VH-VL binders against o27280. Designs and how they scored, part 191

Target 1, 266 residues: o27280
Amino acid sequence: MDSMNVPEVLEIKRIVEESESVKTFIFSWDFRREVRPGQFVMVWDFRDEKPMSVSLIDPVRSEIGISIRRVGEFTDRVHGLSEGDLLGIRGPYGRGFELMGRDILLVGGGIGMAPLAALADEATARGMRVDALVAARTADELLFLDRLEAAGVNISTCTDDGSCGFKGFAHERLLTLEENHDMAAVCGPEPMMFQVMRILDERDVPAQLSLERYMKCAVGICGQCCLDDTGFRVCAEGPVFWSQELSRVREFGRYRRDPAGRRVPW
Short names: E, the ipSAE of ESMFold2; O, the ipSAE of OpenDDE; V2, 0.75 times the mean of E and O plus 0.25 times the DockQ between their complexes.

## First folded at step 9 (VH-VL)

Design J1 (framework fv_marstacimab)
Fold by ESMFold2-Fast, scan of step 9:
Structure J1 (fold): chain C 266 residues (1-266), chain A 119 residues (1-119), chain B 112 residues (1-112)
Amino acid sequence: as target 1 above (266 residues)
Amino acid sequence: EVQLLESGGGLVQPGGSLRLSCAASGFTFSSYYMSWVRQAPGKGLEWVSAISKSGGYTYYADSVKGRFTISRDNSKNTLYLQMNSLRAEDTAVYYCARLEDYYWGMDVWGQGTMVTVSS
Amino acid sequence: QSVLTQPPSVSGAPGQRVTISCTGSSSNIGADYDVHWYQQLPGTAPKLLIYGNSNRPSGVPDRFSGSKSGTSASLAITGLQAEDEADYYCQSYDRSLRGSWVFGGGTKLTVL
């Protein structure tokens, strides 16, 4: 009855190695607590707590999955865990993706494919046509291709170095795709999302974008989740925002904040 | 039992403004896209505007873009249409309609509110 | 002119079958967008009659049926009754018009 705000200590049921730097941790989940694609949970290793997007939602098996990229001390410790070990989970939090229409374009960069993989499952389950543009720096960093293919998703890939698919950035690949969709969902590095959003806006495609930065409101650091001009809080009003909402934010795609809160160009 | 109830219509002079409201009850308002559809006296249905579940994305017919603003307040279960720079051609019954999210059809309609633009 | 074309009127006798056409283009019905049908009784709001080309909402009798082929759709009404006298509208979505919901011009059904 408010159980979503209380941490549960859960046993790691299964670990899937997605790449050398990414693992998906799978837990049994009581779906009395509803979870939707685009939402995140707080993962607690009994020392520190970090927000992680839900990448698998499976009510049939009563499981959720959380995909974690190794980028620092916390994620290094979590990557060192084995099946049977324990983690604290609280949530879910945040606004999930909205689905509308008969077809959807997913544009994901790196670990940004994690929330989009869960969305792809929901979209295909309801009979939508799903096209996914999966982008990464190298072929080894492309995520969820086998899972997307198994779900019947039409996949395009691009890598910065040309090691798989189109050689170039997501927005450059998108410009060569002359298809329109009823909606799009985008998640990845902010500069990529900004460029993709501009193209989708020109094509009159409604787009939802998931912002990973400053998702610390759930642990009481809500002020750091704000975007500049609009006062949007990523954890309270996001992490998923519509393109029309983000077009009003001068900072989006142009500047980031350092640990002192100073504006720094991307 | 689901219901939509429009209000705010009336007589207004050309160039004037009106704000329409649509009160929703009997369903989870925040889970649906919403739309405004109008019908001029003795004429057919014309779609006017639509809004996403969160209110973060809006759609407008070319005939009203720049003059009308759709918005919603999910805490009050209410949809709005702010109509500015009204013209005689905007005279119509304005219906509030709920959009279902897969087929993009309008499954629940209000009874309508009459807007008359005349001098 | 309407983006979707319907005949302005159709008539039939009680018990008869009538069909109302809805003709679109490659940017709407031809782009695989579904067609929905609405019934408007005199002096009332429209009511959803058929959604997703051929599905009936709860409470709509099976005398009403819909179909879609290419750039066109049709509404069929069998066993006509006096209470079926109404205006009927088709509706789809058009990708080329900045993403717009589009209605047909409406068909007045007279039950003779």
Scores: ipSAE 0.677, ipTM 0.837, lowest interface PAE 1.7, mean pLDDT 88

Design J10 (framework fv_marstacimab)
Fold by ESMFold2-Fast, scan of step 9:
Structure J10 (fold): chain C 266 residues (1-266), chain A 119 residues (1-119), chain B 112 residues (1-112)
Amino acid sequence: as target 1 above (266 residues)
Amino acid sequence: EVQLLESGGGLVQPGGSLRLSCAASGFTFSSYYMSWVRQAPGKGLEWVSAISKSGGYTYYADSVKGRFTISRDNSKNTLYLQMNSLRAEDTAVYYCARTEDYYYGMDVWGQGTMVTVSS
Amino acid sequence: QSVLTQPPSVSGAPGQRVTISCTGSSSNIGADYDVHWYQQLPGTAPKLLIYGNSNRPSGVPDRFSGSKSGTSASLAITGLQAEDEADYYCQSYDRSLRGSWVFGGGTKLTVL
């Protein structure tokens, strides 16, 4: 669709400080372009374009939000912006999450909670029971806890270093949770997602996982988004994949590729 | 009018293959889980296979796992069942059916297509 | 064999009440998965009669009702009529079978 591929210059309406390293940028949005949790937009600062997951979808206020972690030159420049400044936005792109059943488990690591926060809002609006396992390396990387609580989500936390909640990794915490769910949605570092997927597969819980792998293209333009075994383009066929789809991908959870195409362990 | 229409049934030898199709009309096909349910002559209903809304997750009864493959094409509003290594016990009328969710019934059914596995 | 157990037949006279049971286990009905009921008239495809334990689709008379308790469900037909003569199937979902839809064996209702 041509209108999806043309950047619109939008004014930053509001900025929410989520942590020292994460901000949510809120824009007015015309919901004639439907946006679903799990989809992403291309954010253009008039120098570089980067894909960012939609973290807030609010048709009542006619707003979308995108949450950005400061990790490099592009994100550092965007973090320097103020309310009233302009960014180019195009999209949305990609396959969103599917909802099924009456209860859902969300497992999020770090910034991976961003698309899951939007999903939590939709799931609770549909009357689903939502349990969230929020994982991070340290307490200051736990995101959206207040927003999830306000939405009525049942929250469990863990940190690698034990600075907040359970001390350990997401999959270790998941093993101590005995609640059955009709489905799960997972987003975070790929090694975490791989371990969580294995546990959910053993429990026969259908799971959807959102890949934040290197996306250097819009719809269909760059092969760098492709996964090794299946040829899935994250920006076209993802970023959300079912666990059955990812179980066929040898790269998932094991290695990634550098700009030269060489295998790099996680 | 909301409708499902199966096709592709017929007579096949043991060990043979058939592909069934189910054409959907009158509703948003991509919003529904789809199932195949079969009924052997004079017997009850047996669920065979199901597929998620996007086609990314599939379910199979133990009796057909490894032999049957369910798929869908949302751009064509069509559900498929590829049946390989057919056995006499697979002889049945095959129905396609839709459901919104685990907690909603199969509210629309096709008329069925007959598959006969015989030498 | 069927994971959900139904009696193979039931009979009644016009105007009477009949009930058809559906017995499951802790992995399906007992796990709070809903029970749905289907009516199959001779030579026709099944029709959804009751969904979500007790809800009627548009066009289903209120003389048909469903209920669920523990690991079992029941379909009740009051004011039995000749046109109710059919096969009736319960259906639920079973997580222990790697996520599957399960049907009862069916009950043939004869109107005497």
Scores: ipSAE 0.615, ipTM 0.816, lowest interface PAE 2.1, mean pLDDT 87

Design J11 (framework fv_marstacimab; at its last look DockQ between E and O 0.79; V2 from the best seeds 0.00; counts 0 for: pae E 2.05 > 2)
Fold by ESMFold2-Fast, scan of step 9:
Structure J11 (fold): chain C 266 residues (1-266), chain A 119 residues (1-119), chain B 112 residues (1-112)
Amino acid sequence: as target 1 above (266 residues)
Amino acid sequence: EVQLLESGGGLVQPGGSLRLSCAASGFTFSSYYMSWVRQAPGKGLEWVSAISKSGGYTYYADSVKGRFTISRDNSKNTLYLQMNSLRAEDTAVYYCARVEDYYYGMDVWGQGTMVTVSS
Amino acid sequence: QSVLTQPPSVSGAPGQRVTISCTGSSSNIGADYDVHWYQQLPGTAPKLLIYGNSNRPSGVPDRFSGSKSGTSASLAITGLQAEDEADYYCQSYDRSLRGSWVFGGGTKLTVL
């Protein structure tokens, strides 16, 4: 219905410890503000505001979840909070993932599994077959395996160090899999996403990729986050992009830009 | 209530161009994939093109790839088909159709608009 | 040329049963993509008759039924009536053809 762009102060209802560095914060949500997998919200700790992707969407319980990795001062403060504490939430923002067909491949790296976990729930609820390739540096950094398994998702894992599943990178594991899907959704480090997209494109699998770059955008200037060559604004036109859109972006998978606009290789 | 209405058809010379429009009403247009399907006089149905909900992914039949461009404007609830380098064999009634995303089926069809490519 | 094969015509008398076949391949129906059926009355747009192999939209009589087995599908019409005279098209999806919606050539049903 009517979209509201007003911050709401919400009580942390439950905290799930996903790993030593990742927690999921669960809030009651009024679904008059529709939320789709792939969208993000602005999380306000009453000092700073940061964009965070939604990792749980549960209209039956009237709950959303936001998974946060501890990487800096803001996220460290939020990780210090307890059930019953308050956070400001506004949104949702951005375009979400689109679903098509009967089967979907999810490819997630690290915290990139967060928006894909929400997508897995929606795809499963719609009767789709869901295959997930979950990648991380080490076994203890693999996220949402129990949740995905409980949802009926077919899981493959890979770790850089070989501590769980295939030893190697997500794209190397994908090359050993011959099965194609109606569509794919990918989220993780940009170099991983680029390699995965290339393989999916060669297999004629339509792919959607969520750019984690939006987590680096400052509140109030998120519309300034642009991709080279196209003028895409990640928080306004993304964070989810189709492979056909990203194939036109010279920057994707090759370099990023620092605050001064200089090219920085991945 | 749910309705699709095509327009923009007409007579055009071989090598010419036409832009078809399809106005959608009675549903949330931005929540559906959309398609164009054509039917030559006295012949069967032939799929032409399809587009994702956002417009970011497009599909084309081999017979039209490189000549036709599908697009959409979700703010106007309108689907488009830009047809270039038209040939006599492109003569057909062009239907727009709403794509059901789970089954790859087409559940709502417009009435069609006639495109005639002739001298 | 059609990717899915249908007989060009079929006929039956009122009250009889008629079956219209739709034959695909391993890259479409055989790859477990669903089959949909459309009815086109003379001079009108196609109308969805059966979706997802065997489901009927609201308003479609249960005299119309669909089934799928292997690389083929069938539309069955029981208790034929004069108003069933129309062209019938099957449609599926084929990823091997660059991601394509594929139609049968159509079957003209005549009620004798």
Scores: ipSAE 0.755, ipTM 0.862, lowest interface PAE 1.1, mean pLDDT 88
Fold by OpenDDE, look of step 10:
Structure J11 (fold): chain C 266 residues (1-266), chain A 119 residues (1-119), chain B 112 residues (1-112)
Amino acid sequence: as target 1 above (266 residues)
Amino acid sequence: EVQLLESGGGLVQPGGSLRLSCAASGFTFSSYYMSWVRQAPGKGLEWVSAISKSGGYTYYADSVKGRFTISRDNSKNTLYLQMNSLRAEDTAVYYCARVEDYYYGMDVWGQGTMVTVSS
Amino acid sequence: QSVLTQPPSVSGAPGQRVTISCTGSSSNIGADYDVHWYQQLPGTAPKLLIYGNSNRPSGVPDRFSGSKSGTSASLAITGLQAEDEADYYCQSYDRSLRGSWVFGGGTKLTVL
């Protein structure tokens, strides 16, 4: 058994409140263990374990951040924790984002901005031009705006209710943007990602998309996160996939499998 | 020592197929884009194809699109080029090259393998 | 025919300065993509000579220099030596060609 598969009990160093429903938990990290934007960790609260994207990678402070949205029993418990409390962290796992080129477009929806924020930091550090389309239902749910701005990211916002930026969905806002990029990274609700990918494909923009599926083992053994037809395991071959890969995945944007293995439409 | 070594070149008839390989050593193969570049006898350099670090995205020149397939096996540190429906104009020395991480340059080249398409 | 245009040949005497131009367009060099230069000695594989418009890899003499302005780039060689006789290629990226790596037609440098 690889040492990376054993949960390490870490102390919550600090907690950042990103929004009403999202908190970022900061941990000390030994960067001898490499972590890349787009990878995930398994968070263990000594009762249950859930996959979470890494949203902050700070080699200078020797810290990583995990942003967690409050959506259920597990996350309710985690959100009840305080600085100094303990969590088990296992990983990192999965394939992260690749960077290449002069400029990159980030398209994120809701908590999907978590891995993209980490990617933005890396891209800007490399001297890339970064444009970010940040989407949310309402203005108060837009994530990481100050952080992105501080990093030099050019931000465009859209909200379902029009409370901030463009009124509408991310793909609708994208249609109004004429400029193409060397590549794009996308993360958010799968219906959003599906529409965004279609637009980017029509424009011949290479795109990477981070998928979310039910995960159990995180090491490609149990098969719970397998995608139909291809056999891609989200935890092993993903969670970041290229658009050309996803074009072969019939279920993408259409349905997912629940913990019982049943097809559930989006 | 960083090195790329091409193989698989040879003589093939028009319409035939050939598979090139490029063995990488001395660096983390999966950390780089890879590319194929060819040079016809007495002619200039022509980019043929490129592939992302993970192999999940591929690029092709219009001249080879639909006929050539680039792939990679990161566990074997090997780049491949499957060439189908070969034409006389595909005759060239084929180089594999490591694509620089940011600026799309090619900082490491193999010595090339000759592909001759002739009846 | 090449997306990037180079003179087919240039020549110079030992010790002289020669320049090789590389002319592109708004979709490649003019789109602020970097220009790279390669040296190909007779019977050998290309070698990266200049990367990122003006940077020299280890082992490349400082008498080689690159510059970029507008839609064009230039390679300058000072103190020309017999061993510099080779083909030189500029290379960039073109977004208008659905993401294509593009080379110049090449320039044959003759040392007189």
Scores: ipSAE 0.870, ipTM 0.940, lowest interface PAE 0.6, mean pLDDT 94
Fold by ESMFold2, look of step 10:
Structure J11 (fold): chain C 266 residues (1-266), chain A 119 residues (1-119), chain B 112 residues (1-112)
Amino acid sequence: as target 1 above (266 residues)
Amino acid sequence: EVQLLESGGGLVQPGGSLRLSCAASGFTFSSYYMSWVRQAPGKGLEWVSAISKSGGYTYYADSVKGRFTISRDNSKNTLYLQMNSLRAEDTAVYYCARVEDYYYGMDVWGQGTMVTVSS
Amino acid sequence: QSVLTQPPSVSGAPGQRVTISCTGSSSNIGADYDVHWYQQLPGTAPKLLIYGNSNRPSGVPDRFSGSKSGTSASLAITGLQAEDEADYYCQSYDRSLRGSWVFGGGTKLTVL
């Protein structure tokens, strides 16, 4: 029925190849179950389920898009699916991004651009000026550039290997950008987000950052998505946190946890 | 009908504390930034504090920073201002206001609650 | 000491036009932040009169108008009526250092 805690089996309506390693799976969606940029869904392939951010939110066409990077067994199986095949979806869950002011900066690393692409659509529809810093390891992994350009987003790129745009890390490119933003939204590898947050804090730019942690229940019961210093559950109090909230979190940017809960370096 | 209703004002000694509340109705409270604005007797409006939609980001005027704490409970549609280490200069009518986050204007105001700090 | 500067008072006869100025700086009005105007009748809470420089909320007569240029803004009231006697405040946002909502010192309008 309409319970968000019961997986709904949905047909893949369309598949968009975003890069060699990233595909966007588009589904029909009943928007009585509202979805906000920065929220996530649990995607079930009938063997396992994983959290995925929504990259397209289109109430007019009654569609959502979920962008998935091929990185392991689960995502390999999902990438092998075709249009017409089925996936289970639970959600949405978590706190989404909120918008403020007229000038927003997006900083996305790799697949982290997925929820930011959805946010960019909402921001431009609201009449905001949107600057996006799109980062990846290589040019072939820069995501959503055509979509962002078509929406009127001002794009800056950086790649670790210098194959497109600025050669180096996102925080290094950020230092060369104008400091005219009312807020920022950041999503990507946690070490990148930590460095970006430090720069934004020095500039007094309010920032929202989307964190990823291992999840099982997605509703805040099991505790596997917790942050050390605050007890925040990424699935319940996040995944989007304000920079003021994260300033108290020593774990952020320093280490991660494996499925057994052990600290490991980034 | 959109309404804001402040409460919790009163007479307090210097160094004391008060907690103000603002009950919101007639709109989706969690969709708006909220603010406190005060007006000392015979004086103009002075912005005090503001808070993001989720409550995760807060702003304070220099005159109250470190002494006042803004917070909200979106499940109860209520905005709060915890006022500690009160001074005579804090004597004012305190207004709750709804903030439009695109323009930064305040489109809905409460009736205000009076805070008097006097020995 | 107000971040935005307004004249302390203005006056006009019924039917006349009056204007109230609001002067800011490069960190607020001059950084393209909007100006809002509030009317405060005696003994009442402030009421939004003009938002986004020139927009009127529902129920505000079209004889109230606002404009912004450079670091300054202006509220114009035409067809002045006795009921317009009130205090008027401009307000903007200042992004410098920590961000803040900033008000003018207020202007007392007297209808003669």
Scores: ipSAE 0.565, ipTM 0.823, lowest interface PAE 2.0, mean pLDDT 89
ESMFold2 (binder alone), look of step 10: mean pLDDT 93; pTM 0.949

Design J12 (framework fv_marstacimab)
Fold by ESMFold2-Fast, scan of step 9:
Structure J12 (fold): chain C 266 residues (1-266), chain A 119 residues (1-119), chain B 112 residues (1-112)
Amino acid sequence: as target 1 above (266 residues)
Amino acid sequence: EVQLLESGGGLVQPGGSLRLSCAASGFTFSSYYMSWVRQAPGKGLEWVSAISKSGGYTYYADSVKGRFTISRDNSKNTLYLQMNSLRAEDTAVYYCARLEYYYYGMDVWGQGTMVTVSS
Amino acid sequence: QSVLTQPPSVSGAPGQRVTISCTGSSSNIGADYDVHWYQQLPGTAPKLLIYGNSNRPSGVPDRFSGSKSGTSASLAITGLQAEDEADYYCQSYDRSLRGSWVFGGGTKLTVL
């Protein structure tokens, strides 16, 4: 447990290409150091360190996976690595998802499906019925569909352009679903999560939402990741928050913080 | 051994407040949803409130919404119930109970603490 | 009124079988939420007797069994003994109004 604060230099055991812009990097992991869905690790390329959600937790094979989307210089460098190359891993950090009930809904947008894929594995192993609503801008940006299917998840898709499944946004698709669930877990762009949370709250479904840390907070500047109304720190008290916690935050879904810590509209 | 021990009950006047505590031992408290259940003298069991593992989500029976607040301190292995605006009909033995079986069933119960609301 | 309905009392002689019913609705038992049963001896806290419709915790005699059908559940006690005299409660979960744990009104079992 104490060793989680020291970066371990780990060999990339396997790389899975999830899409043109997303790869999952798989490492051997000592599960004496517990890791749960919804937690994140700090990934160090020996130049910069960035937070990344854990997307695969496999105690049977003693492996973890970290899914990374190409969005800047750091992620571009990491995407250039090959099996056998080294990365520093520190963690895990943050609150993970809590599973409750027997029927759960996962709502993921883009790379937000990464921590939800790990949660789906745990939920199905626990014997839960899992429904996943997987959303993206286009069909080629839908992530983890084969993995979710292999886990026994009931999948619905939607794309902004209608290239796969329902044409529209996640919250619009959710409005057409008649079922209630015992719990929901949501991860994706904050405006999507806000709209989904409103619908789930109206339906009296407890929801957990994962707010990923901003890249500029990677050096441990936790104050920049605080939410205005509650003082929640994403790296210390998140990234997973219950809908009841987020409903008290005026900033959620309306404003974000830029790299300077200033409020910026979505 | 797994145990729950309630405290903080007593006699209080209508409109008053009490804070109940439940000390947990013998298990990893932070891994469980927890609940409060009450029983009025000679009456049946009535669920009052429940709280998620982190304390981030809370549930309340309609009869206590807005008056009672459930909370927990995982560092102290302790569950709380803050009871405000108490009424005669809140008179009951209050049990804390651990939630198991997908968090729908109650597998461990405390001995209860008596709350009497009377003038 | 309780959301789950139980008979207020049942009675039997030693060695007999008694059955206690628990009737719910489409928002709880009918929505496939499990039924759990609790035994409360006079002056004591409730004890889990049956969980997940039909499973016994360690230490509970096999004389106690549970079942579920549609919107109802039942607790059966065979080979009734004097020490079985107690109050019995069913409990489930109701999905309406942000979810809630719901108890039956309780059944007092008298061993004649």
Scores: ipSAE 0.519, ipTM 0.800, lowest interface PAE 2.6, mean pLDDT 87

Design J13 (framework fv_marstacimab)
Fold by ESMFold2-Fast, scan of step 9:
Structure J13 (fold): chain C 266 residues (1-266), chain A 119 residues (1-119), chain B 112 residues (1-112)
Amino acid sequence: as target 1 above (266 residues)
Amino acid sequence: EVQLLESGGGLVQPGGSLRLSCAASGFTFSSYYMSWVRQAPGKGLEWVSAISKSGGYTYYADSVKGRFTISRDNSKNTLYLQMNSLRAEDTAVYYCARLEDFYYGMDVWGQGTMVTVSS
Amino acid sequence: QSVLTQPPSVSGAPGQRVTISCTGSSSNIGADYDVHWYQQLPGTAPKLLIYGNSNRPSGVPDRFSGSKSGTSASLAITGLQAEDEADYYCQSYDRSLRGSWVFGGGTKLTVL
């Protein structure tokens, strides 16, 4: 447990450009400290530290990957790094996805496909049938399609603007897909996740959802990671929650919180 | 080495409550779904409830939904079944059983604990 | 009513073959959920006998075998022995019941 909370300085072994705004940083990893899909690490650039989901888990090569979208000053600095440069990594933190059954539906929006790509690898390795609905605003923001195809995943796409696949939102596309799944995993913008969860609940499909927006503190030492109504702490009890847990949270999909913790409508 | 041990059964009046426990040893409890299965005297096996590895998702047979609550404490390697509003029809031996996946069935069973709902 | 149907009893003499059927529907066995079989000796807890349609756990003799076709499954016992006298249950999963593990009604095997 102590070794998980001490940053290890690791060399960037490889960088994969996933899109204009997303890069995957690959590091050698000692799997005596196990990492599972759905968990996150704290990434330290020697000035600031931010939580990032693990998007690649490769015990054969002894590597992990962390996919980072360029959204602000920290991520801009990290995107400026090259192979051979150093970053501090500590973790993993949070509970991972659970797998059960013969088949799984993955529903990912934008960068939310990152933890689901790692889950797809694990599910496929266990012999599960994997169907993925990959959603984005535009075709150039669809992520991990080649990796999912290489893993044997059955892929459906949708874009808000219709530039690739179904024209519309993830939940609209989901209504046209087969209902026959033993479980689902969902990660993306919260309004998308709420609509998808509602459909999966109606179909009696057990679903797990990742609430990465609340991962501001990784070790549960601050109250900002707390969900309303239930008292869940995302960094301690999440970021992955079952649909039965989230159905009891009034603010999920209806409100977000500003930096002061005040409710703001979506 | 791998074992499940039930406790908490007994005689209870209709409308009463009981809490069953199942102590697990010899395996990584948090890596398995868990289940409760019952058997009324002289009758067959009936699945009652199941719970996900983390405890975040639960399944119930229609006959017990709203009356029984399954839970687990992974730090104590223990599975629970809280039984409320008990009926004579709930009289049975209650077994806990380990679930790895739909593929593997229920591969480890406890010895069972008797619940009698009478008078 | 049982979601999976088994004959209530079967019988055979030592050395003979018996088959126990388990009939389901499109929402369970027909939906490609595996069938598992359990043996329950008098006064004991059930024991997993066959998992994943046809696999034997360590220690289960070759005399026991399982098969699945369409919406049905079968347990075959060859070379019957007196110690095989027990109740046998099939078990699968049914998605039409909002996620439910389902057992057959059980079959009492008598060795004559």
Scores: ipSAE 0.573, ipTM 0.807, lowest interface PAE 2.1, mean pLDDT 87

